# Miniprotein binders against Glycerol-3-phosphate dehydrogenase [NAD(P)+] (gpsA), part 4

Target 1, 321 residues: Glycerol-3-phosphate dehydrogenase [NAD(P)+] (gpsA), of Methanothermobacter thermautotrophicus (o26468)
Amino acid sequence: MMVTVIGAGSFGTAIAQVLSWNAEMVRLMARRSEVVENINRTRENSAYHPGVKLRDNIEATLMDGSVLEESEYVFMAVPSGNLRSIVRSMNSSLEDKKIVSCIKGIEHPGLKTMSSVIREETGSRTVFSISGPNFADELIRGMTSGITVGASTRYAREIAGLLKSPRIILDHSENVEGVEFCGILKNVYAVAMGILDGQITGENHRHSLLTLCFREMNLILNEMGYGELHDRFCGFGDFLLTSTTDKSRNRTLGLMLGKKMRLSEDSTITIESLRSIRAIRELTEGLELPVLEMVYQTMQEPENVNLYIREFQERISRPEF

## First folded at step 3 (miniprotein)

Design BB1
Fold by ESMFold2-Fast, scan of step 3:
Structure BB1 (fold): chain B 321 residues (1-321), chain A 105 residues (1-105)
Amino acid sequence: as target 1 above (321 residues)
Amino acid sequence: SEKEKIVREFEKRMYEALKLLEEAAKTGNREQAEELIEEAWEIAREARDYAKELGDPELERRAWYMEYWIALTHFEIAEKFGDKEQALKSFRIMYEAVRQIKKLT
């Protein structure tokens, strides 16, 4: 089987390496000729993964819908903000393809998942997702990673065959959009844990609050009809990874807010985080979400973070029974 | 005095770095912005060296704020152009700057 990965960034390169063990050939599409030349000449995508030799059956090309004819599966690994325009440029070539979104992002307004954007633009009936605790730098180096495949059982098995490795642990759900939505929720709760870690670093404190964050995430997942995802790699696994690591931009944003530091209002991560929180609040209007409320208040007035954390702790300390 | 002279040189470099950051933010050209940011980094490191030589924690704290602002500007440019890897690197620098600022306060 031949597969194409659209997007030769950090994750696109890593997933291409994984796919190369099981596919006869992997086409890795890049926007820039310099990246294509680097990969094809040196067997390395140095800007993203210095020192990692890519397998010989990976061929880099410029983004071109005309070369998709030979591929059964297309993995989308472009920045979320560029997805719609890229899909539009290749629309007719993608209509009959089995498309797997690997993109960690959302389109505003309406909290549209990447799979939803792909379906809207292509009309394809075979659009899937993958997500989980799978940092690209660890994935490409063959470190054990967990991935949830969002697809109906038949297609989940085909995708599992493409991802199969002693170092990759797979689970699945038929809820394609739910798998992606977990990625949005984990980012919000990563901000929350960053804020809390910015204040106090006790172990009992950290793990008690991680538990409350995950409970609230589960409450939202249940409200949205995605409750079965809580114990999947896209749910618990990715939540835990993103909330506890210095590699997370969302956790780093939270850490800065917890230290009373305001990022520029023009910052895209701040804008994206606020949009996601506002959309979640709207979708879950009837729910009591003390963690989300604390994050929302702190993002608006980080100078008052100590007040918002105190109010949060007063709310959570009242017995639920 | 010698101390006043060094403080003036420190402040001059702080201002030069801020001017470069403003130009980087306004240019709209990523390559030009990256060049301006790299120049700002060189100037910020000189400022930090002056602060360290003086042993003045206030000036050293201010130098770390400059590194934070340079990293923030680089982060915003990286995000605007979809460079997630550079955005993450810039965030790590921002975090380290905040840690250093906290130690000095």
Scores: ipSAE 0.000, ipTM 0.243, lowest interface PAE 11.9, mean pLDDT 82

Design BB2 (from BB1 with L18E L72E F91W)
Fold by ESMFold2-Fast, scan of step 3:
Structure BB2 (fold): chain B 321 residues (1-321), chain A 105 residues (1-105)
Amino acid sequence: as target 1 above (321 residues)
Amino acid sequence: SEKEKIVREFEKRMYEAEKLLEEAAKTGNREQAEELIEEAWEIAREARDYAKELGDPELERRAWYMEYWIAETHFEIAEKFGDKEQALKSWRIMYEAVRQIKKLT
């Protein structure tokens, strides 16, 4: 089988390496000819994974729908903001393809997951998702990683065959959009944990608040009909990874906000975080989400973070029973 | 206290470095992006010095992650424009950052 990965960034390169163990050939599509030449000439995508040799059956090409004809599966690993235009440019070549989204993002306006955007633009009946605690730098080096496959059982087995490795642990859900939505939620709660870690000391405090963050995430998942995903790699696993690591820019944003620092209103990470919060609020109107509210207030006025945390603490200390 | 003052100086530099990096990522002008990246890198290095003064490995790791992200952005720009000298320089900074992070873990 031939497989194409669209997007030669950090994750796209890593997933191509994984797929190359099980596919006969992997086409890795990049926007820039310089990246294509770097990969094909040196066997490295040096900008993202210095020192990692890519397997010989990976061939880099420019993004071109005409070369998709030979591939049965297409993995989308481009930035969420570029997905619609990329899919549109290749639409006629993607109609009959089995497409797997590796992208963590939501389109606003419309509140559409990446799989929904793909279905809308291509009309494809076979659009799937993968997500989990799978940092690209660890994944490409063959370090143990967890991945949730979002697909109907038949296609989940095919995708599992492509991802098969002693170091990759797979679980499954038929909720394609739910798997993607977990990626949005985890980023918001990573900001929350950053804010709390910035202000509150002690491991008991930290883990109690992590529990409350995950419980609120579960409340949102249940409201959306995705409750089954709570114990999947895309749910608990990715939430935990992103909320507790220095590698997460979302958690780092939270730490800075917790120390009363304000990022520019037009910064990319701030815009993405605010879009996610607004989308969640719109999708879950009527729910009481004290963690999400604390994050939203703190992002607007970080100089008042002590007030917002105090109000949050007063709220959560009220017994549920 | 002296310790609290140093922590504040560390966080100020982390904030300024992130701000400059976000500006570099948004600009479509290579020359402007590279100037912003160089400023961010110098400031991140100052943050690392404050972390070392505190003897706090967690803060020192945070400073090295900031240097990594700055270098990664510069490497991507250099690679896009075929600047092999800058790409190698940025790659070395990324490699050193990862090495130091592992040492501090």
Scores: ipSAE 0.000, ipTM 0.237, lowest interface PAE 15.2, mean pLDDT 82

Design BB3 (from BB1 with W69E L72W Y95R)
Fold by ESMFold2-Fast, scan of step 3:
Structure BB3 (fold): chain B 321 residues (1-321), chain A 105 residues (1-105)
Amino acid sequence: as target 1 above (321 residues)
Amino acid sequence: SEKEKIVREFEKRMYEALKLLEEAAKTGNREQAEELIEEAWEIAREARDYAKELGDPELERRAWYMEYEIAWTHFEIAEKFGDKEQALKSFRIMREAVRQIKKLT
């Protein structure tokens, strides 16, 4: 079996390494010729994973739809903002391919997941997703990682075969878009936990609030018809990873906001976070989401975070029985 | 691998710095707290330089975030003991850490 990974960034390189254990050949597409030459000559993608030797059956190529001819599966690992244009450039080559999205972004306006964008641009009927607690740096080093495969059962088994490893733990859902949506929600709730960690101390407080964040995430998942995903790697696992680790950019953003630090409105992470919050608010109109509201208010006026947390605390402290 | 060993050492050092901060926050003795804060600073600065040499933006961000946490902990201690001069110095360090974290995104 031949597999192509489109996008030779941090995650694309890591997933190519994983796939290389089970595929006969993995083609890794990069935008720049310097990256292609570096990988093919040195067996390293030094810009993203210095010191990690890539397996011999990984071949780097420039982004060109013609090299997709012999691939059965295509894994998409490009920045969400670039996905539509990249897919458009390869439409004829992608139409009949089995495509797996590894991207956790949402397109706004339009409120479209990455798998939705791929389907719209290619007309493909075989578009899938993967997500979970799988930081690229740990994944490429063969550290144990959990991945949810979003696909119908037949294709989920094929994808599982490609990802098979003693250190890869898999679970499954047929809700392709739901698996992706979990990745969007976890980023927002990682900001929330960052804010709360910045203001509140004590292990009991921290874990009680983490529980409330996850409950609200579950409320949204249930409203969207994705409730089954709450205990999957894309749900609970990835939520925990991004909400509790110093490696999460979203949690770090939250921590800064919780300490009354305003980031520039022009920063990429602030723009992406606000885009996600606005998309969720549009998709869940009428729901009472106190955590999401607190995050939104704090992002607008971090100097008033103490007030917003107090209002949040008063709202959640009312007995539900 | 050599890189795997290096990352393990980095993780161990970050954990040591966090433990020092936890101890500094719990002690009622300012002199002891200042000493623990200084040890945490040494670890964070060495880790930052090391992450830069490795060319790993994620590790470098973690090191800058650690400097942010050290500065905030120092601010809380300074405020507890009425040291306005140290509180201002800590705020300046926190702003610089945030600036550097933004550059690494």
Scores: ipSAE 0.000, ipTM 0.121, lowest interface PAE 19.9, mean pLDDT 82

Design BB4 (from BB1 with Y15R L18Y Y65W W69Y)
Fold by ESMFold2-Fast, scan of step 3:
Structure BB4 (fold): chain B 321 residues (1-321), chain A 105 residues (1-105)
Amino acid sequence: as target 1 above (321 residues)
Amino acid sequence: SEKEKIVREFEKRMREAYKLLEEAAKTGNREQAEELIEEAWEIAREARDYAKELGDPELERRAWWMEYYIALTHFEIAEKFGDKEQALKSFRIMYEAVRQIKKLT
């Protein structure tokens, strides 16, 4: 079987390496000819993973829909902001393909997951997702990682075969969009934990608040019809990783906001976080979400974080029984 | 091998920087803490140079995370002593470290 990975960034390169153990050949598509030449010449994608030798059955090519006809599966690993234009440029070649989204993002306006954008642009009936606690740097080096496969059972088995490794633990859901939505929620709650970690600390305090964040995430998942995902790698696993590690950009953003500091209003991470929060608020209109509200207010006015934490504390200290 | 020797030097520098940060956080004396932080900066830059020489993005990320922790420690000390100017400088260093880490992931 031949598979193609569209996007030779950090995650695209890592997943191509994983797929190369089970596929006969992996095509790794990049935008820049320099990246293609570097990979094919040196067996390394030095810009993202220097020192890591890529397997011989990985071939780098420029992004070109005409060579997609040879591949049964296509894995999408491009930035969410570029997905629609990339898919549009190749949609006639993608219509009959089995497409797996590796992208954690939501389109706003429209509130569409990446798999929904792919379906809309290509007309493909076989669009799937994967997500979980799988940092690219650890994945490519063969460190144990968990991945949820979002696909109907038949296709989930095929995708599991492509990802199979002693170092990869898989679980499954038929809710393709739900798996992607978990990735959006985890980033918001990572910001929340960063804000809270930037304030008063203590083990009981920290874990009580982490519990409340996960509980609120579950409330949103249930409201959206995705409640089954709470204990999957895309749910709990990725939430825990992103909310507790210093490697998380979202948690770091939260930490800075909790210290009354503001990143540039036009920074990419601030724009992405605010877009996600607006989308979630619109999708969950009418729900009481004290953690999300605290994050939203703090992002707009970090100088007033102590006020927003106080209001948050008053809401959560009220007994629900 | 030469590669193994460079990896050993990287790990040695990382451990030294960590010890300095631990001592800086424990001292109640601002001048002493700032001297320890400056020494940690010199060592962290050496570690980053070793990581770049090896061409290993994981080690480069670890070196940038060390710079982040040095800046975070300096930020906390600056806040404790009411130095708003130093806190802002440390914040900017923290942000730059995170930017570099993201480029490598």
Scores: ipSAE 0.000, ipTM 0.223, lowest interface PAE 11.1, mean pLDDT 83

Design BB5 (from BB1 with Y65E Y95L V98R)
Fold by ESMFold2-Fast, scan of step 3:
Structure BB5 (fold): chain B 321 residues (1-321), chain A 105 residues (1-105)
Amino acid sequence: as target 1 above (321 residues)
Amino acid sequence: SEKEKIVREFEKRMYEALKLLEEAAKTGNREQAEELIEEAWEIAREARDYAKELGDPELERRAWEMEYWIALTHFEIAEKFGDKEQALKSFRIMLEARRQIKKLT
């Protein structure tokens, strides 16, 4: 089987390496000719993964729908903000393809998941998702990673075959959009844990608040009809990874906000976090989400973080029984 | 006391580094942002030295966390201006800071 990965960034390169163990050939599409040249000449994507040699059956190309003809599966690993325009440029070539979204994001306006955007632009009925605790730098080095495959059972088995490795642990859900949504929620709660860690210390503190963050994430998942995903790699696993590791940019953003720093509004991580929070608030209107509210207020006015944390603590200290 | 003086100097340096990062993040000028980041690096390393003098692992960890945020801010600025080489360098500095933080936890 031939597969294509669209997007030669950190994750796209890592997933291409994984797929290369099971596919006959992997085409890795990049937007810039310099990246294509670097990969094909040196067998490295040095801007993202210095020192990692890519397998010989990975071929880099510029983004071009015409080279998709022989690929049965297409993995989308581009920034969420660029997905619609990239898919539009390849629309006719993607209609008959089995497409797997590896992107964690929501489109604004419209509050659409990435699989929804792909389905709208291509008309494809075979659009899937993957997500889990799978940092690109660890994944490409063959370190054990967990991945949830969001697909109907038939296609989940095919995708599992492409991802198969003694170092990759898979679980499954037919809830394609739910798997994607878990990736959005975990990033918001990683920001929350960063803010809280920046203001309060102690092991009891950390784990009590981590529990409340996951509980609130579960409330949102249940409201959206995605409750089954709470104990999957895309749910609990990715939530824990992103909320407890110093490798998380979202947790680090939270730490900076907790220290009253306002990051540039042009910052990609700040823009993505605000869009995700606003989308979640719209999708869950009427729910009381004290953690999400604290994050939202702090992102808008980090100078007042002490006030927002006090309001949050007052609310969560009320007995549930 | 001498200990109280050192703690005050540590907190002053931490606050100064945070202000510089806030200014770097707000500026639309790359050259200005890089100058502010370089100044933040100097101040953060001074904070780490005060933490070491106190022998307080918690304060030393906080100083390394500041260095991580400086590297992260530089990474974001480099990405915004399309400097992939600087983004990679900043990412490597982030990894080093994380290693140091782990040693102190």
Scores: ipSAE 0.000, ipTM 0.282, lowest interface PAE 13.4, mean pLDDT 83

Design BB6 (from BB1 with Y15K L18K L72Y)
Fold by ESMFold2-Fast, scan of step 3:
Structure BB6 (fold): chain B 321 residues (1-321), chain A 105 residues (1-105)
Amino acid sequence: as target 1 above (321 residues)
Amino acid sequence: SEKEKIVREFEKRMKEAKKLLEEAAKTGNREQAEELIEEAWEIAREARDYAKELGDPELERRAWYMEYWIAYTHFEIAEKFGDKEQALKSFRIMYEAVRQIKKLT
């Protein structure tokens, strides 16, 4: 089988390497000719994964729809902000393709998942998702990673065949959009854990709060009709990874906020995180979400974090029985 | 290859900086913690230089995360001992690290 990965960034390159073990050929599309030349000449995408030799059956090409003709599966690994324009530029080439989103994001102001954007622009009826605790740097190095495949059972088996490896652990859900939504939720709760870590230390406290964060995440998943995802790699696994790791940009932002550090309003990291939080709040209006509310208030006024944490703790300390 | 040697040096430096940072966080002695933090800084900056030499934005991002955590640990120590001047210095470094991480996208 021939497959194409659109986006030769860190994750796109890593997933191409994984796919190359099972596909006859993997086409890796990049926006920049320098990346194409580097991959095809040196067998490395050195800007993202220096020292990692890409398998011979990976061919890099510039981004255009003509490369798609012989591919049955297309994996989308571009930044979420660029997805709609990229899909529009290739619309006719993508209509008949089986498309797998590897992107974690929501389009604002429509609050649409990436798979929804792809379906809307292409008219494709075969749009899927993958997500899980799978940092690109570990994935490309063949370190054990968990991935949830979001697809109907028939297509999930085909996708599983493409991802098959002794070091890739797979689970499944038919909730394509739910799998993507888990990636967005985990980022908010990573900010929450960062804020709390900035204010207090202690293992009992930390793990009690992690439990509350996961419980609230599950409440949101249930409200959205995605409750089954709680114990999947995209749910629990990715939640834990991003809430407890030094590699998480969102957890890092939380730590600064927890220390009463005001970031510039025009900071890209602040804008992205706030947009994500606002989108989640809008999608879950009517639910009582004390963790999410504490994060939202702290994002707006980090100098008052002590007040917001006090209010949060008062709220969660009331017996639920 | 020369490139593989540089990547190995980067990873070695990252591991050493993390070890020093963990030791700094565990010690109850401020002077010892600050000494370990300064050593971790030197090593983290070496790692960043290796990443920059390779032109690898992901490795450079990882090096900036390390510098953030070193500054954060120093900030915590400064706050614990009421050193407002050091806390502000560490805060500025943390902010700069976050800014650089964002630029590297």
Scores: ipSAE 0.012, ipTM 0.229, lowest interface PAE 9.0, mean pLDDT 84

Design BC1
Fold by ESMFold2-Fast, scan of step 3:
Order: structure tokens, then C-alpha cells, then sequence
Structure BC1 (fold): chain B 321 residues (1-321), chain A 105 residues (1-105)
């Protein structure tokens, strides 16, 4: 089987390495010729993974629909903001392909998941997703990672075969959009934990707040029809990874907001976080979500964060029974 | 190769600057915060130089974004302690970083 990965960024390169153990050939598509030249000449994508040698059956190319002809599966690993234009540039080459989204994002306005955007632009009826606690730097170095495969059972088994490794732990759901949505929600709660960092008095307090965040995430998942995903790698696993690690830019964004710092409106992380929060609020209109509300208010007016934290803490301190 | 070494240095500097900025934002001690900010500045500017040498607009934008965050953090520390001179300097740096980010978008 030949497989194509569209997007030679950090995650695209890492997933190509994983796929290369099971595919006959992996074609890794990059937007920039410098990346293509670096990979093909040195067997390394130095801009993203310095010191990691890529397997010989990975071939880098520029983004070009003509090289898709022999690939049965296409993995999409491009920034969410570029997805629509990249898919359009491939012409009808993607219509008959089995496409796996590795992208964690939501279109706004429109409130469409990346798999929905792919289906709309390509006309493909076989569009799937993967997500989980799988930092690209750890994944490419062969460190054990968990991945949820979002696909109907037949295609989930095929995708599992492509990802198969002693160091890849897989679980499954038929809720393609739900697997992606988990990736969006976890980032919001990572921001929340960052905002609350200064208020945490000990580990009991920290884990009580994590529990409240995860319960609210579960409430949203249930409202959207994705409740089964709470205990999957895309749900609980990725939530914990992003909310508890110093590697999380979303958690760091939250910490800065908690210190009353208003970040540049031109910042990529600020734009993505605001887009996600606004989309989630619109999708969950009518639900009482104290953590999400605190995050939303703080992002709009970080100078008033102490007020929003106090309102949040007063609300959660009353017994639920 | 030399290019691979420069990319490695860029990523290491970005991670180091982020850690310093996080510590500066978290501490309640002015002297410690100012020392961490100063170190973060040195590291972030070195990352920007590496990104510029590589000619990668995305990496250069990331480096300027980090400089904006450091300047913003320093501005709030200065305001908290009534350092009007430092607050003014920080605002100037923030404006410069925004202009560079816009050029690279």
C-alpha cells in the first residue's frame, strides 16, 4: 500500500514515520521546496525534528495532486486555516481517496470540523479522523503514544494496520467528528488550568479542578452526542496531557491571562483559542458551563480575571447535592 | 549540516525563552521577575536571529510573537511596581514586535 501525508510540519512528519513501518511507501507533501530538499537529501526534517532520521521509504514532494494517483489513504496534517485552500489546490484528485484528518480545529464562522470541510471540498465519502495524547516529538522518537481512530469498523481496522506498532496503543470510535471535537475541547480546558494556576494551593486542589474541567468536557460531549468518547485516548488521555504539561502553549496562554496580560490579537495561539471558544459557546448555547464561561470572560477582559475567578470559585464551592 | 544545527538552536532557544517567560509571569518577586525577563530577552533575540538566518517567515513570526509576550509581561511588572520609565520602554518594544509580525503575515 502507498500512503500520502499532506503537510510536512511537526505532526505530519511524525505520522509519516509511523506509517512508514507498515506502508510500502509514504509520500510526504510539503508546501516549501526547502523542506522537500532537506528531507530527500539528508533523511531529516530539520526544521521540525532535528536529529531524527526518516526511514528510506519516505519520499518528500511539493503539494501536487498528480502524485496521489497510487495512494489509497491520504493523511491530512496541515494547519486548520490552510486546509480548504490546500484541498482545493489538489483538484479532484482527493474525491476517490480514503482521507484521515489529523487536524484539531474548527472553522468559524460555519462551525465545521475539519473532516466536514474535507468532505465538502473533496466529495469523498470515506473521511476519518485520528487524535490522542501523541505529541509529535515523542511520536517520531518511538515513544509510546495513544491514538483514537475515528472510523467505521471496516476502515478503522485498515487504519489500525497502517498505525500498528508495539509503541502505538489504539482505541476506536465510529464518531469521526467527535474524535476531532475532543481535540478542540481539551485546548479550552488547558487554558482554564493555566488561568487557575495561581489559585492552586496543592495537589488535592489541582486534581479537584482537573476533575471539574473533565466533567464539564463530558457534559459538552454528551450534549453533542459524543459521550462515548470520554474514556478514549482522544478524550481523557489528550485532555490530561494538554492540561498538565509545561509543553502546552494553551496552558501557558492561560497562565498569562491569569496574570492580567492581554496578548497580541495577531498571535496565532490567541486567534485559534478565541475561534475555538466562540464556536464551542455557540454550539453549547443554553448549557451551564462555569469553566468555559470563566475562560471566555477572561479572554475578553483579562484585566478583570480576578473577578471572573472569584465568580467561578463561588459557583463551584456550593455542594451539588 | 550547518542548517540542521541552526534549526536545532532555534527550537532550543524558543523552548528556553518560553520556560523563562512562564517563570517570570508566575513569580510574585520583582527582582526575580526582572532577572528572568532579562534572560528571556537575550534568548528570544538569539532565536529571532536564527530564524532570520534560515529565512523562514513562520519561524521569524514565532520569534517576534515571543518578544511581544516578554515585553507585555515586563510592562505589567513595571506597572505593578510604579516603574513608569520601564512601562514606556516595554510599550515601545510591543509596538515594534506587532509591526514585524504584520510584515511576516
Amino acid sequence: as target 1 above (321 residues)
Amino acid sequence: SEKEKIVYEFEERMLEALKLLREAAKTGNREQAEELIEEAWEIAREARDYAKELGDPELERRAWEMEYWIALTHFYIAERFGDKEQARKSLKIMREAVEQIKKLT
Scores: ipSAE 0.000, ipTM 0.295, lowest interface PAE 14.9, mean pLDDT 83

Design BC2 (from BC1 with L15E L18F L72Q Y76W)
Fold by ESMFold2-Fast, scan of step 3:
Structure BC2 (fold): chain B 321 residues (1-321), chain A 105 residues (1-105)
Amino acid sequence: as target 1 above (321 residues)
Amino acid sequence: SEKEKIVYEFEERMEEAFKLLREAAKTGNREQAEELIEEAWEIAREARDYAKELGDPELERRAWEMEYWIAQTHFWIAERFGDKEQARKSLKIMREAVEQIKKLT
């Protein structure tokens, strides 16, 4: 089987390496000719993964729909903001392909998951997702990672075969959009944990707050009809990873806000976080979401973070019963 | 593409500095906290000089934002250990960083 990965960034390169163990050939598409040249000449994508040798059956090419004809599966690993334009440039070559989204984002306006954007632009009936605690730098080094495959059972087994290795643990759901939505929610709650960790904190306090964050995430998942995903790698696993690690940019954003920093409105992470929060608030109108509210207020006025944390703590100290 | 590689490396260094700040804020050991703060300062100064050399106002603003975080973290550590003089120094640095950020916005 031939497989194409569209997007030769950090995650695209890592997933290509994983797929190369099971596919006959993996085509890794990059926007920039120097990335293509570097990979094909040196067997490294040094800008993202210096010192990691890519397997010989990975071939880098420029992004070009005409090169897709031999691939049965296409993995999308581009920034969410670029997805629609990239898919539009290739959609006549993608309409009969089995497409797997590896992207954790939401389109605004429209509040659409990446799989929805792909489905709309290509007309493909076979659009799937993967998500989980799978940092690209660890994944490419063959360190143990968990991945949820979001696909109907028929295709889930085929995708699992492409991802299979002794160091990759797989679970499954037929809720394609739900798997993606977990990735959006975890980023919001990672910001929350960053804000809260900005306070001087003990481990008991920190893990109690993590529990409250996950409960609220689970409440939202249930409201959206995705409750089954709470114990999947895309749910609990990725939530925990992103909320507890120094490697998380969303958690770092939260810690900045907790230090009373007012970030640039043009910051990519700030724009993406605000977009996600607004989308969730719109989709969950009527729910009481104290963690989400605290994050929203803090992002608007970080200089008042101590007030918002105090109000949050007063709210959560009231019994649920 | 060369610019994207440079931006990526810049972001990686900023994230490393922030990791040091998080460790400094959580340690109960004053000497360890001061060492971590000093390491973060080295990273932030190099990043600001690099951003200035590139002539990219967005990257320069982000570097100043990191200097603000370092100073804010140092301020809280100084207050926690009763170091009134260091607390005053940190507040001055925070004010300077805010003024530079405003000029670049």
Scores: ipSAE 0.000, ipTM 0.139, lowest interface PAE 20.0, mean pLDDT 82

Design BC3 (from BC1 with Y8E E65W W69Y)
Fold by ESMFold2-Fast, scan of step 3:
Structure BC3 (fold): chain B 321 residues (1-321), chain A 105 residues (1-105)
Amino acid sequence: as target 1 above (321 residues)
Amino acid sequence: SEKEKIVEEFEERMLEALKLLREAAKTGNREQAEELIEEAWEIAREARDYAKELGDPELERRAWWMEYYIALTHFYIAERFGDKEQARKSLKIMREAVEQIKKLT
């Protein structure tokens, strides 16, 4: 089976390596010719994964829809902001392809998950998702990782076959958007934990607040019909990974905000995080979400974080019994 | 003013539609899901008419986005129950809603 990965960034390269163990050929599409040349000549994508040798059955090419003809599965691993334009730019129709989204983002305005954008642009009825605690640098090096496959059972088995490895642990849900939405929620709560870690000391405090963050995340999942995902790799596993490690950009953003540091309003991570928070607030209108509200206020005015933390603390300390 | 009251009622109706969609997505019962989606459609279409009466493009865009979410929810329910015709219809409605939103931006 030939498989194409669209996007030769950090995650796209890592998933291509995983897929190469089970596919006869993996075509890895990059936007820049220097990346294509580097991969095909040196067997490394040095800009993203220095020192990692890619398997010989991975072939890099420029993004070109005309070479999709032989691929049964297409994995989308591009930045969320570029997805719609990339799909539109393909010379070949993706309508009949089995497409797996590896992207954790929402299009705003519109509150669309990446799988929804793909369906809208391509008309494909076979659009799926994967997500979990799977940092690209660890995944490509063969370190044990968990992945939730969001697909109907038949297609989940096919995707599982492509991802199969002694180092890959898989679980499953038929809720394609829910799997993606977990990735968005965990990023917001990672910012929350960063803010709280920046202000509050003590392990009891930290883990009590982690519990509140996960509880609020789970409340949102339940309200949206995604409650089954709470104990999946895309739910609890990815939430824990992103909220507790220094490798998380979202947690680091939170730490800086908690220290009253104003990030550039034009920075990509700030724009993406604020977009996600606004989207979640619209989708969960009517729910009492004290953690999300504290994050939203702090992102608008980090200078006042001490006030927002105090208000948050007063709110959560009211006994509900 | 009368317009402020209408805007407030619009907001309340959008919350009702969103709640119906969450319940439709949650239920394992096809008949219940279809009924909840139909209720959400009635709210969204009524809200769109009110937004047009007000001449407010932002509220009209918001009503079209609600129609998009109703269609998206219906798509997933159709896929879950193997209804190919409904899934296709829902995707068409989603595209039509986006086209209308673009006209209002």
Scores: ipSAE 0.000, ipTM 0.137, lowest interface PAE 17.0, mean pLDDT 81

